# VH-VL binders against Vacuolar protein-sorting-associated protein 25 (vps25): the designs that were tried, part 6

Target 1, 194 residues: Vacuolar protein-sorting-associated protein 25 (vps25), of Dictyostelium discoideum (Social amoeba) (q55gd9)
Amino acid sequence: MSNQVFQFPPYYHKEPFFTIQPILNTRKKQFQMWQDLILQYCRYYKIYELDINESIKSNSVLFNNEKINRKLSREALKSIIDDIIENGFAEWVDKEKEKEKEKDKDNNNNNRVLIMWRKPDEWASLIYKWVADCGLLNTVLTVWEIQNGDDSKKQEFHQLNTTILMKSLKVLEKQSKCQTFSQDENVGVKFFSI

## First folded at step 4 (VH-VL; framework fv_pimurutamab)

Design hO (from p6 with heavy chain Y103L)
Fold by ESMFold2-Fast, scan of step 4:
Structure hO (fold): chain C 194 residues (1-194), chain A 121 residues (1-121), chain B 107 residues (1-107)
Amino acid sequence: as target 1 above (194 residues)
Amino acid sequence: EVQLVESGGGLVQPGGSLRLSCAASGFTVSSNYVHWVRQAPGKGLEWLGVIYSGGSTDYGNEFTSRFTISRDNAKNSLYLQMNSLRAEDTAVYYCARDLYSGLDWEYFDYWGQGTMVTVSS
Amino acid sequence: EIVLTQSPATLSLSPGERATLSCRASQSVSSYIHWYQQKPGQAPRLLIKDASNRATGIPARFSGSGSGTDFTLTISSLEPEDFAVYYCQQYNNWPYTFGGGTKVEIK
């Protein structure tokens, strides 16, 4: 019964790490360090979505360091997340819901973020290689089978977030390596030899 | 001039205890991070632990139960308390400064001369 | 913990020659590698920070490069005072780790 816990990098214990730095070059390094930390933490625990308000409210260890009594403010975290989005490793969740339900202001739509420690093109390459290696080219698979099937159990993309998986399949579609059949939860997909 | 001077090393028997001192001059220890790094004879460097500007500490996993870093701000000095010493703890022990300035740290800009600890029967 | 492998263990050269020292990490450490020089009986001295930035007072003949898992320290033309042991160090993953060192010795 050994519990594995994420080992935080040394800079996580630096007090200025939790305060937005005023000098541009120092802030660039700080934001890169926060990106690296958030992506590594999320990869370790297979966390594809972060709720900013819940993370702050629960004093998530990712953003609250009790050892040095420092925690990231919501505003600082928002700035860091915006930078990660600009770098292509994150995206606001409920983007489409926000557009469709523009008058629904009960909840903050900018509170949930999709985390992508691998970009869609990297997942696309891993999935396509697996499909080819397993002799599944020109066979119809479901999104559910890719995520939860026995054949994918040892693959890193097993239980991959559906939004990220769909983005990855779109990358393959643009390369003419697959075709998806619908936008429903259980999408069918056929992969092609090139 | 920034200086770090280690003292307190010597010969100690296995299972014994020893306290090392590191006296700082030219800077204030409470405004900086100070690390302990050791080096066994003819071997490489091994990071042991750190005391942060606020006084909290961290250690390498193998050191957490046997070693304790402390600080006396009035004397501008830090200490390494070493317990349950083993032959494998034989090394030169260095204290080294990290400048507490933004995020331009995690490197050791000034080192003491080191103090030799020999654990032998 | 991240293991840093330095190669070669020993490099035998003459003054004026170019030295190229390797540091390989067991996992990506981004660019968060520093290089130190240590002479016999002396404490280490910081040379290069964050893979490629020379520390204050370090001569232009020293340069660093690399990212991810593969890093290189280059001394373009060895001076007599450059014969020493060189260590890489990472701060990307807890705990801090150092490489085993490369000894640059006179031929």
Scores: ipSAE 0.284, ipTM 0.673, lowest interface PAE 3.7, mean pLDDT 87

Design hO10 (from hO with light chain N92D)
Fold by ESMFold2-Fast, scan of step 4:
Structure hO10 (fold): chain C 194 residues (1-194), chain A 121 residues (1-121), chain B 107 residues (1-107)
Amino acid sequence: as target 1 above (194 residues)
Amino acid sequence: EVQLVESGGGLVQPGGSLRLSCAASGFTVSSNYVHWVRQAPGKGLEWLGVIYSGGSTDYGNEFTSRFTISRDNAKNSLYLQMNSLRAEDTAVYYCARDLYSGLDWEYFDYWGQGTMVTVSS
Amino acid sequence: EIVLTQSPATLSLSPGERATLSCRASQSVSSYIHWYQQKPGQAPRLLIKDASNRATGIPARFSGSGSGTDFTLTISSLEPEDFAVYYCQQYDNWPYTFGGGTKVEIK
């Protein structure tokens, strides 16, 4: 009886991987490698949000390699996350930038980042295909049923983060493939054949 | 055996569009970086762009608005969509693998045979 | 972009002679230069990586040297199959660029 653990790629054990490379082309390749690693790790453990400060403070194996005694600095990790956000695979959890009372939250570490190893467009396609394949077009489903229902149990989007799921449903709404609506305490959605 | 096979080349008029294909065997495209490189007749090699293992792309400055690299993981193939073609785009187009294993390496260890694109008349 | 200048453009030699090919970068590329060989009608073939490391299956007569802006590919004793065009490539700075090539032809 053993717990399955994520298997790190060989480049995770290269010392330069943990130091921001000075040459632009090498740094671009390094950042792509960090993106691939972070997304694969988060996919493996179903991690949809990372806390940067917590990850750096703790003994997170994702950013701290004890075998070679190397770890990412907070500054390096933020640079990598910024690149992942620019590529569309992550977003800051707190996206609101117009709060007048910024000083009222001076000690708030809003360093939580939403990780999307599949972009909302890709989740949207997977969800719509599943709805069509199961003959559920033109019926009402709840967000809860998509996330936790027996019919979705073998789908990759089972237990999908609610924020990512809602983003994916918005993609389908823009394509006129579904309509969301309030249903008591849950969000309902009806998918259309087009 | 690692193999890359380009196809889709041919004669096209100026201003036209063409889509090239590169079929990979012996390795998984989504686990590697794959580049497009072109060579005009009697001229040198010119790097066009790359698709990384994660699916993001980069291009040479003059290609960003006219050329798009994409892939189909199920078919283990990548594509080069070429728009607004000019006489200067006449070249043999190669796809080439960059093994996703080193931080300091950006070399092309396997190349396809190339496919000729002629833009004239 | 970084411009790579290869010289001479054409090198005319006989089998058994030493060939020395130059690649000069417009700015420092450290050791981030690769060399390729291309025979007529064929795709390029990797010869030397990172300025001086011979690729798998490449004969010992091929060697590379240099750092910074000046790089050299040497073929110690030309064989008939070595008559080809040789290209250098840099990956130090964006975008990736190739030299114009040096054609090694039989005298």
Scores: ipSAE 0.017, ipTM 0.441, lowest interface PAE 6.9, mean pLDDT 84

Design hO2 (from hO with heavy chain S31D)
Fold by ESMFold2-Fast, scan of step 4:
Structure hO2 (fold): chain C 194 residues (1-194), chain A 121 residues (1-121), chain B 107 residues (1-107)
Amino acid sequence: as target 1 above (194 residues)
Amino acid sequence: EVQLVESGGGLVQPGGSLRLSCAASGFTVSDNYVHWVRQAPGKGLEWLGVIYSGGSTDYGNEFTSRFTISRDNAKNSLYLQMNSLRAEDTAVYYCARDLYSGLDWEYFDYWGQGTMVTVSS
Amino acid sequence: EIVLTQSPATLSLSPGERATLSCRASQSVSSYIHWYQQKPGQAPRLLIKDASNRATGIPARFSGSGSGTDFTLTISSLEPEDFAVYYCQQYNNWPYTFGGGTKVEIK
């Protein structure tokens, strides 16, 4: 079943990969490798949000290597995620959204993270090119149609996370390439020719 | 100080089997990762497989069914069992050490001199 | 599997000349390239780690550079012992792969 499964890079099988390295230059390389791995894994399986506690508790293969009997600690993973956030490839999921479910007001208990293996600027460019190529400029599309419509089925942004999609549309709005219309649970967008 | 010495190569008929040995000195194989890499005459290097410090193994996809890596910690030695040999398996077979000490990544710092396997009728 | 393409296949040069060897990856391997030197009848020897870091005991005339898909090994002034085959190797993607090699030979 080789071709249907994510192939981990060779460094995933190095024991020290799973322990935060004490020397700054080695740790920088280690964190870059973890970023590359996490982003590639999430891209492969179309994972836009990670639950850190759930990943650790379930011994997710992303963070637990049975071949060498090594696993990333929760503290190490959180440090790695913080670095990915600083690099612009992730964001903590809005705590106000979580608060509605659990009423957790602890600012130090970040657990869910949005993963952006493409930044909003890249998604914006891909979406705009698709709209232009399909002759949809100066027409109104819904956010739902971009995410779930038949015309976008072959596009990488099909089923794109709504938060990331909205961030991408804001990038296009700043470039005067689209205008969004938020009208009572319906979000429409009109894309303009430059 | 650190040495790897391969042995067991020779002439084998197609369909035959052969076991190569790699004797290590100056370090402990169970504290390191050790790889097998081969090189066909006039060709480049091809990674074959690895045995990890804990004894688990991984292989290149085309080698999994015919080749097996094992280790004898008491003899500080590594083995490559090769079955159902084909003409295209003709190569020099090297064992190579991979440091896992936490500072260095995925390079082969010490190699044996290699042992020649010729598969011919 | 990542394919590493080394060019040229052969460099014919004289002692004292500069050698520039290229390694191109079929997709990005970040900086996760090592270089090895192999002399006739000998095992490969580690030369450069992680695109640009000389291995222990390697003379200063050897240097590496590059990132992403394009990597270069440079020998600033060839010594007689430098005439050998040079291989690049990546460890960014499973499995490990090597380039086809560049032979540096005496003109």
Scores: ipSAE 0.381, ipTM 0.731, lowest interface PAE 3.0, mean pLDDT 87

Design hP (from p6 with heavy chain L99R)
Fold by ESMFold2-Fast, scan of step 4:
Structure hP (fold): chain C 194 residues (1-194), chain A 121 residues (1-121), chain B 107 residues (1-107)
Amino acid sequence: as target 1 above (194 residues)
Amino acid sequence: EVQLVESGGGLVQPGGSLRLSCAASGFTVSSNYVHWVRQAPGKGLEWLGVIYSGGSTDYGNEFTSRFTISRDNAKNSLYLQMNSLRAEDTAVYYCARDRYSGYDWEYFDYWGQGTMVTVSS
Amino acid sequence: EIVLTQSPATLSLSPGERATLSCRASQSVSSYIHWYQQKPGQAPRLLIKDASNRATGIPARFSGSGSGTDFTLTISSLEPEDFAVYYCQQYNNWPYTFGGGTKVEIK
């Protein structure tokens, strides 16, 4: 609910959770726990993008535990985000400048990260099932209607981030389950029965 | 050898108070997390609260106003102060160690034998 | 709070038989489930950590599996000392919670 606060898991109150653990197996578990926490928190509040510098500067409760006086360092958070990206649950928003670089650069220039608590494949499955269940196969829908229409109000993907939605539709296109096309001012999509 | 020994249980009347002790040997309480877990007769386990290595505490919501966990580092012991006791507080009370360092977290690797608290008029 | 439902409440078997115990969470707890064994008059003993990893000193006949909401503890061939109550516990969501237990008793 919008008036409720997120309930943090028990491991959030462990002092070692906030420092990168030196033993590989412990660190692997620690990073999985951070991934789970970040994804659950973002899902709860419908947060699709995180600003790393703003989160640290504002002492976001996600990364700062006042009860035990521990907070995640910027460097630790960057390492955790890199791991989440490798696992396919996040992407840096500004990739364009990185493509233009002659050599690899430190992640210090990347500050905003797209968070995907469901991968595009999962969203694709949910959207396709909804289209089929509502008898909308072989009809034309707009991206706007999927995100904001009355028929999708009870669906988890209602108001889904446009970048994630487009990635999900591309997954369905690769499976020959839909085709996207440009309209005058919007993107249309037609879903096919298999 | 790691050992936890609870004591202080007994019969108390509703509204009364009781303090349980947990004496640790084979490890240092200030370097570990120690939890209190209770079990009513014939029922399952219920987590009550924890004291962290740094001395901070946390409790289940129903216990925050009536129960207090404390520690005496010199005696390597921890305590559970129970106030305003009710019939439903009748249970065996265990202290259990949770290791924050090493390979894994959030499990109880050593438990005491338990001490029985009976709240009855 | 996360509710853990264990089934069956009682499982009556003979020595040498296979025991399969279930623990279902009201919401996903990832793989963050531990299993404990408790004998009458004794404190619980850690058996399985993080759904599938046997604790130190635990015999190979004990195994755990599952993720998300559905978890299983299996005892491949019951020994006399295995007749006990078994509890699952989650640490994914605050507060820590335990299941109601499954009693494995002699038929």
Scores: ipSAE 0.175, ipTM 0.643, lowest interface PAE 4.3, mean pLDDT 87

Design hP11 (from hP with light chain N93Y)
Fold by ESMFold2-Fast, scan of step 4:
Structure hP11 (fold): chain C 194 residues (1-194), chain A 121 residues (1-121), chain B 107 residues (1-107)
Amino acid sequence: as target 1 above (194 residues)
Amino acid sequence: EVQLVESGGGLVQPGGSLRLSCAASGFTVSSNYVHWVRQAPGKGLEWLGVIYSGGSTDYGNEFTSRFTISRDNAKNSLYLQMNSLRAEDTAVYYCARDRYSGYDWEYFDYWGQGTMVTVSS
Amino acid sequence: EIVLTQSPATLSLSPGERATLSCRASQSVSSYIHWYQQKPGQAPRLLIKDASNRATGIPARFSGSGSGTDFTLTISSLEPEDFAVYYCQQYNYWPYTFGGGTKVEIK
């Protein structure tokens, strides 16, 4: 069977999970559980960018549970996302120069979030190991080849979001393990043996 | 400039069907959310539904089974298929562009002039 | 669904007077309210976005304020072209909802 659906954890079917808990220690645990669920769901479906308003408006199963007739409010979801950002597993999207004018907007006005179930340093380690294992050290690869090439098709980072991939390559550059070459259409990268 | 033009309105008998069109110019429908909003004569605005940039759709509860929103990206046009029409569906139907920038700028910045649908015997 | 209650339903004023229009939400919508103006026979026009930000081309006499459940649209000095129906709209919750409108009419 090629068609599969994400299996939700049992706490997803408890009414209090969808209500922001008033006791701080309980709320901290609730937010950790929401982080785990969101990251696991996004990993399962390879979702790197989440549209908060679209998810709420469409009654996405991630945030709306029809079995118990409960859904996250937009305010609750924004609070949870802010916590995930503080933990380093997400960040607000900025794709355009026009959006630079809006960098003063507070978190309540942001709608799209980059989801990183693996932080850039974890992706960096996976990519470097693959390059070494495939005998590609000291050769030039393109970003496209890392994302879409036949050699990477069985790797978890195959089709990895470009923003996350570039962040990961910068981690390797900081470690002197690669050098990137910015070009009009393609970014090249050379990985070094140490 | 940005423009939305609705067409296809007219007189329909109860139980009938009608397909409305919304032609966009000055922007690409697949890069924006586009909504349908209706207004009965002498009454207020009522949100009907939306098609998101990715092609998924949402509807108000009373519209889900009878109304379908679709688009043709090649023609840069939006459609509203209306089935099982009732007298209370008599309204001016507007399409409206939702300015979505990724920083929660969701507002209807451009509206079409509207097309009148009358459901009567 | 969130209910938006606009008051008064009708506001009768003379040119040059100040108009104050209210929009109350059944639940908190943070600051996620837009205001639209509709003149007879015309499509609605965006006036105020995100409770307090004027849309492009909107005169300074229009201002919005409020947060949570209570929102206000103020027209500091009515011009002849301002006699219209005004609608508030929330986008914090699905589905989107509009208020019933406030008609600002000439006395």
Scores: ipSAE 0.007, ipTM 0.423, lowest interface PAE 16.6, mean pLDDT 84

Design hP3 (from hP with heavy chain G55D)
Fold by ESMFold2-Fast, scan of step 4:
Structure hP3 (fold): chain C 194 residues (1-194), chain A 121 residues (1-121), chain B 107 residues (1-107)
Amino acid sequence: as target 1 above (194 residues)
Amino acid sequence: EVQLVESGGGLVQPGGSLRLSCAASGFTVSSNYVHWVRQAPGKGLEWLGVIYSGDSTDYGNEFTSRFTISRDNAKNSLYLQMNSLRAEDTAVYYCARDRYSGYDWEYFDYWGQGTMVTVSS
Amino acid sequence: EIVLTQSPATLSLSPGERATLSCRASQSVSSYIHWYQQKPGQAPRLLIKDASNRATGIPARFSGSGSGTDFTLTISSLEPEDFAVYYCQQYNNWPYTFGGGTKVEIK
């Protein structure tokens, strides 16, 4: 529903891009290119979670190139996602809940992945700088206000995924730069001057 | 040995049409990607478009409506059909092979010598 | 589209001197930059691929470096045959784009 569409990089139109390459150096470059593409695409459309089975089933343009009639297989995509996770730009959604889920054939538990084109420490730095620049240190903000408030409308983290935001706030807590607390059904946070 | 030979250039009037050819030897055009790149006299390189394995094509934004790339697999050749030519289309036109396998991708490892197109009244 | 800015436009040097050519991208292109050499009346020739890897048959005096937005092509000691125009090219974003070129000319 956007009037602007994502522009795919030239390598997206290479037929071997969609087949796991047998030569290690070529495969390393291929996987880096897939990481770059997936992260850039998700950043463009503000996609924080990807459903692997749904993406493959629906022939998502991210993994299905109709121009060259090539599709990434589910197995290939899983290998690529595993590599992105090892690099710290993704993680399985609710890994503990997925482990507890009743197993069916094909291990349906590893299906949803959180995509982080910025790591939590990078978001933490951006959020803290914004709080300091706006004179909001030593005041109480809610998670909702950080995500949806008017003061953050021009910030890249406006409408940031809650899981990623909470991870970012934990980074700041470890640095003694904020403290989170629950108030009713809301999460509040107070940021401190160093 | 890999070789690309362009032909079909010449003088054409503004508003006219011209078809360039690129004959390939030493590799199979249907199994590789081949690009057209142009260069105006004394100017830099400008990418025009590409034909992929399977005959699908892509073009730079300025070229989509006026230029068409095609291939003839039996002749191991590709073509650039140029329509509604303007003075600014005056350039040397190169075809270039794009390596798609091995260690690296997306570079032009073999180029033809080019064919000169002059658009002038 | 990505704009590649090459500097200087012209570099006047003598044989034996070191040449340093710059290519700057309007946004990050990772390491997905190639360098080409073009002599008058000739087609371009691939020199460096993926920022730093010399193409087959290219002399060791040519080297490339950089990542993100800033890239450099270095010729450690110019030979007479090295006086040419050099172009950078990116393939990180569609469409393919080339820099405006740097002409290395004899002083």
Scores: ipSAE 0.265, ipTM 0.689, lowest interface PAE 4.0, mean pLDDT 87

Design hR12 (from hR with heavy chain S56Y)
Fold by ESMFold2-Fast, scan of step 4:
Structure hR12 (fold): chain C 194 residues (1-194), chain A 122 residues (1-122), chain B 107 residues (1-107)
Amino acid sequence: as target 1 above (194 residues)
Amino acid sequence: EVQLVESGGGLVQPGGSLRLSCAASGFTVSSNYVHWVRQAPGKGLEWLGVIYSGGYTDYGNEFTSRFTISRDNAKNSLYLQMNSLRAEDTAVYYCARDLYSSGYDWEYFDYWGQGTMVTVSS
Amino acid sequence: EIVLTQSPATLSLSPGERATLSCRASQSVSSYIHWYQQKPGQAPRLLIKDASNRATGIPARFSGSGSGTDFTLTISSLEPEDFAVYYCQQYNNWPYTFGGGTKVEIK
């Protein structure tokens, strides 16, 4: 088990890392380091969604360092997540409620966050290259086949979160490299050369 | 002025033990992080381990079972206990300061001791 | 662990010449690279912090650049005291790792 454990970077074991730094330039470096850590950790364990309250309450190793007896406060973590969102590597899942302004007027209520260690355009490039390399251009694939099929088993996007995959296909559609369409309970997609 | 002075190096037989000392002046070891780094003759630098301001320690994977870092706050000194020594442990051993957050710089070894030579030979 | 590859292993130059030293990481380390100088029989000395920031007291002829996987240390015009071994070090990933060093020696 321990042999499969994520190896934390050295700065994870520094007490000031867990306290929001008052000097702007130091805080910018601190927030970049937190972003790098969160994205690397989530990539290692294939975690696409974090629950902030649950992570803090359960003393998740990601945010609680028992060796130095330090942990991030919920408020500190929220500030860090907001910065990661601004940088394009995360999105609030609870933002779906923006369609219901009467129900979701307070950003403070956001708790679940989608983590994207690769942005949708980067996933799009990886998926398109795979489709081309496997001779699947001008062939219909389903979202399920891209995520769970034998042909994608060795690809990093195997078991990719559906929301992120759909965002990535949207990027390819804007480039005229694929077209998505509804097919029963699943989404079909056809990829084009050029 | 900040200074670190290592001592305790010498010749030791394979399988033997040795304890190195690092005496600090100009700063308080309990308020900073202090690392041990070694360098085999004619080779590069290799990070061994650290003691954090709170007294917790971390080591490189290959050192965890054989090496122990400790400190004596009253003497403002830290120690490296080395057990089950092998020929490959022959090196100059340095202690190096990693400054506790002063609200400025992060993560670098700003002051090093002169090093102490450990030779493991029969 | 992150492997840092420094090249060349040895750089033979004369005083007054420009030295360019390379450090390449096996995966991205952002800008979290430091450079150290080590003279024979001495402990290492911090030279450049976070890829490009000169440490206190370091002459302007020393400069660093790079990000991600490729980093460079440049000495614009070698002085006699600059003939030494130079090491890069990363702190982005556990454990801390150093490059194998580049020896700058007199021709």
Scores: ipSAE 0.437, ipTM 0.747, lowest interface PAE 2.7, mean pLDDT 87

Design hR4 (from hR with heavy chain S56D)
Fold by ESMFold2-Fast, scan of step 4:
Structure hR4 (fold): chain C 194 residues (1-194), chain A 122 residues (1-122), chain B 107 residues (1-107)
Amino acid sequence: as target 1 above (194 residues)
Amino acid sequence: EVQLVESGGGLVQPGGSLRLSCAASGFTVSSNYVHWVRQAPGKGLEWLGVIYSGGDTDYGNEFTSRFTISRDNAKNSLYLQMNSLRAEDTAVYYCARDLYSSGYDWEYFDYWGQGTMVTVSS
Amino acid sequence: EIVLTQSPATLSLSPGERATLSCRASQSVSSYIHWYQQKPGQAPRLLIKDASNRATGIPARFSGSGSGTDFTLTISSLEPEDFAVYYCQQYNNWPYTFGGGTKVEIK
């Protein structure tokens, strides 16, 4: 009956939040707050990839606060994203394409970023627990069934980004808890007890 | 050095109006965020609203239609206009500072006034 | 809005004893919890900020810990002046919310 929108934290309305702070301890707390905001916003709207240029061009509410007439500069946003990547909650999508093409090696040219409000190990734990709880250990599932199947419809990982899902399955493989295999256009996976 | 002093509380009949004042010294209200928090007798703290350094305001959902926060920069003072008062508005009303100009030591109420008592009764 | 549940509502102890107070959030607030102390007839006083950082002038016997949904305030050895009501407050989400308080009283 009512449309719900993301509720920004109070610090989002403080002007210095949008200006990179010069003192190291202050900037460290500022970057942590930006990380928390970006991850919570993306979790709320199920956003797994951000387009930096589009976000800036469209004055996305995530990075532009009309109430106080403040917005993050591109330089500030890039610094924040780099910090989030160092903390393991994001990756540049464009870097994989750059690696393959051997021509886009400049970090300043990265535009799309994968956002992981849960790290692959956390997703791995959630998926494995679901498989065990549903009695699906020692059976074959497809990646499609995990993402789009009726049995996973009420799980947080339903419609999970494929790149993040595959990273999560690799975590389980390293723990000897599953084995993935390619079947034409579908990836199969078998989960093991223990 | 930093001090907040509330005034204007008293007895008011249901349906009445009252304006509270909060006088600040030792800091400039236009350079900081200042909040109103209330506490009913024997009960817990309830956040009411805030006025930002730029003059914009936000309120808890229960307060948005009846209560208005304003500021007089020349007098370095805040006001809380309360309308259509009810018995459940009986409380001590505090103003509290949120130091926006400090380097990410934010979102906490570092200095509080002594409070002013509002009693809504017939 | 985020609901903060403090437990116990009342904690009866003697001077010199350790007090452990709980604050639980209805959803994650990261580490964005502050603790306040309020004595009868007085305004609240900031005690702990950002879950674990003592405010200026607060004695070392006060400590805070926790993240996500579970937070604790610990007073390692109660002094007579520590018998008061303690409130947690979150600032992760609008609006700001406070817990219902824990009263630490003399046994």
Scores: ipSAE 0.125, ipTM 0.632, lowest interface PAE 4.7, mean pLDDT 86

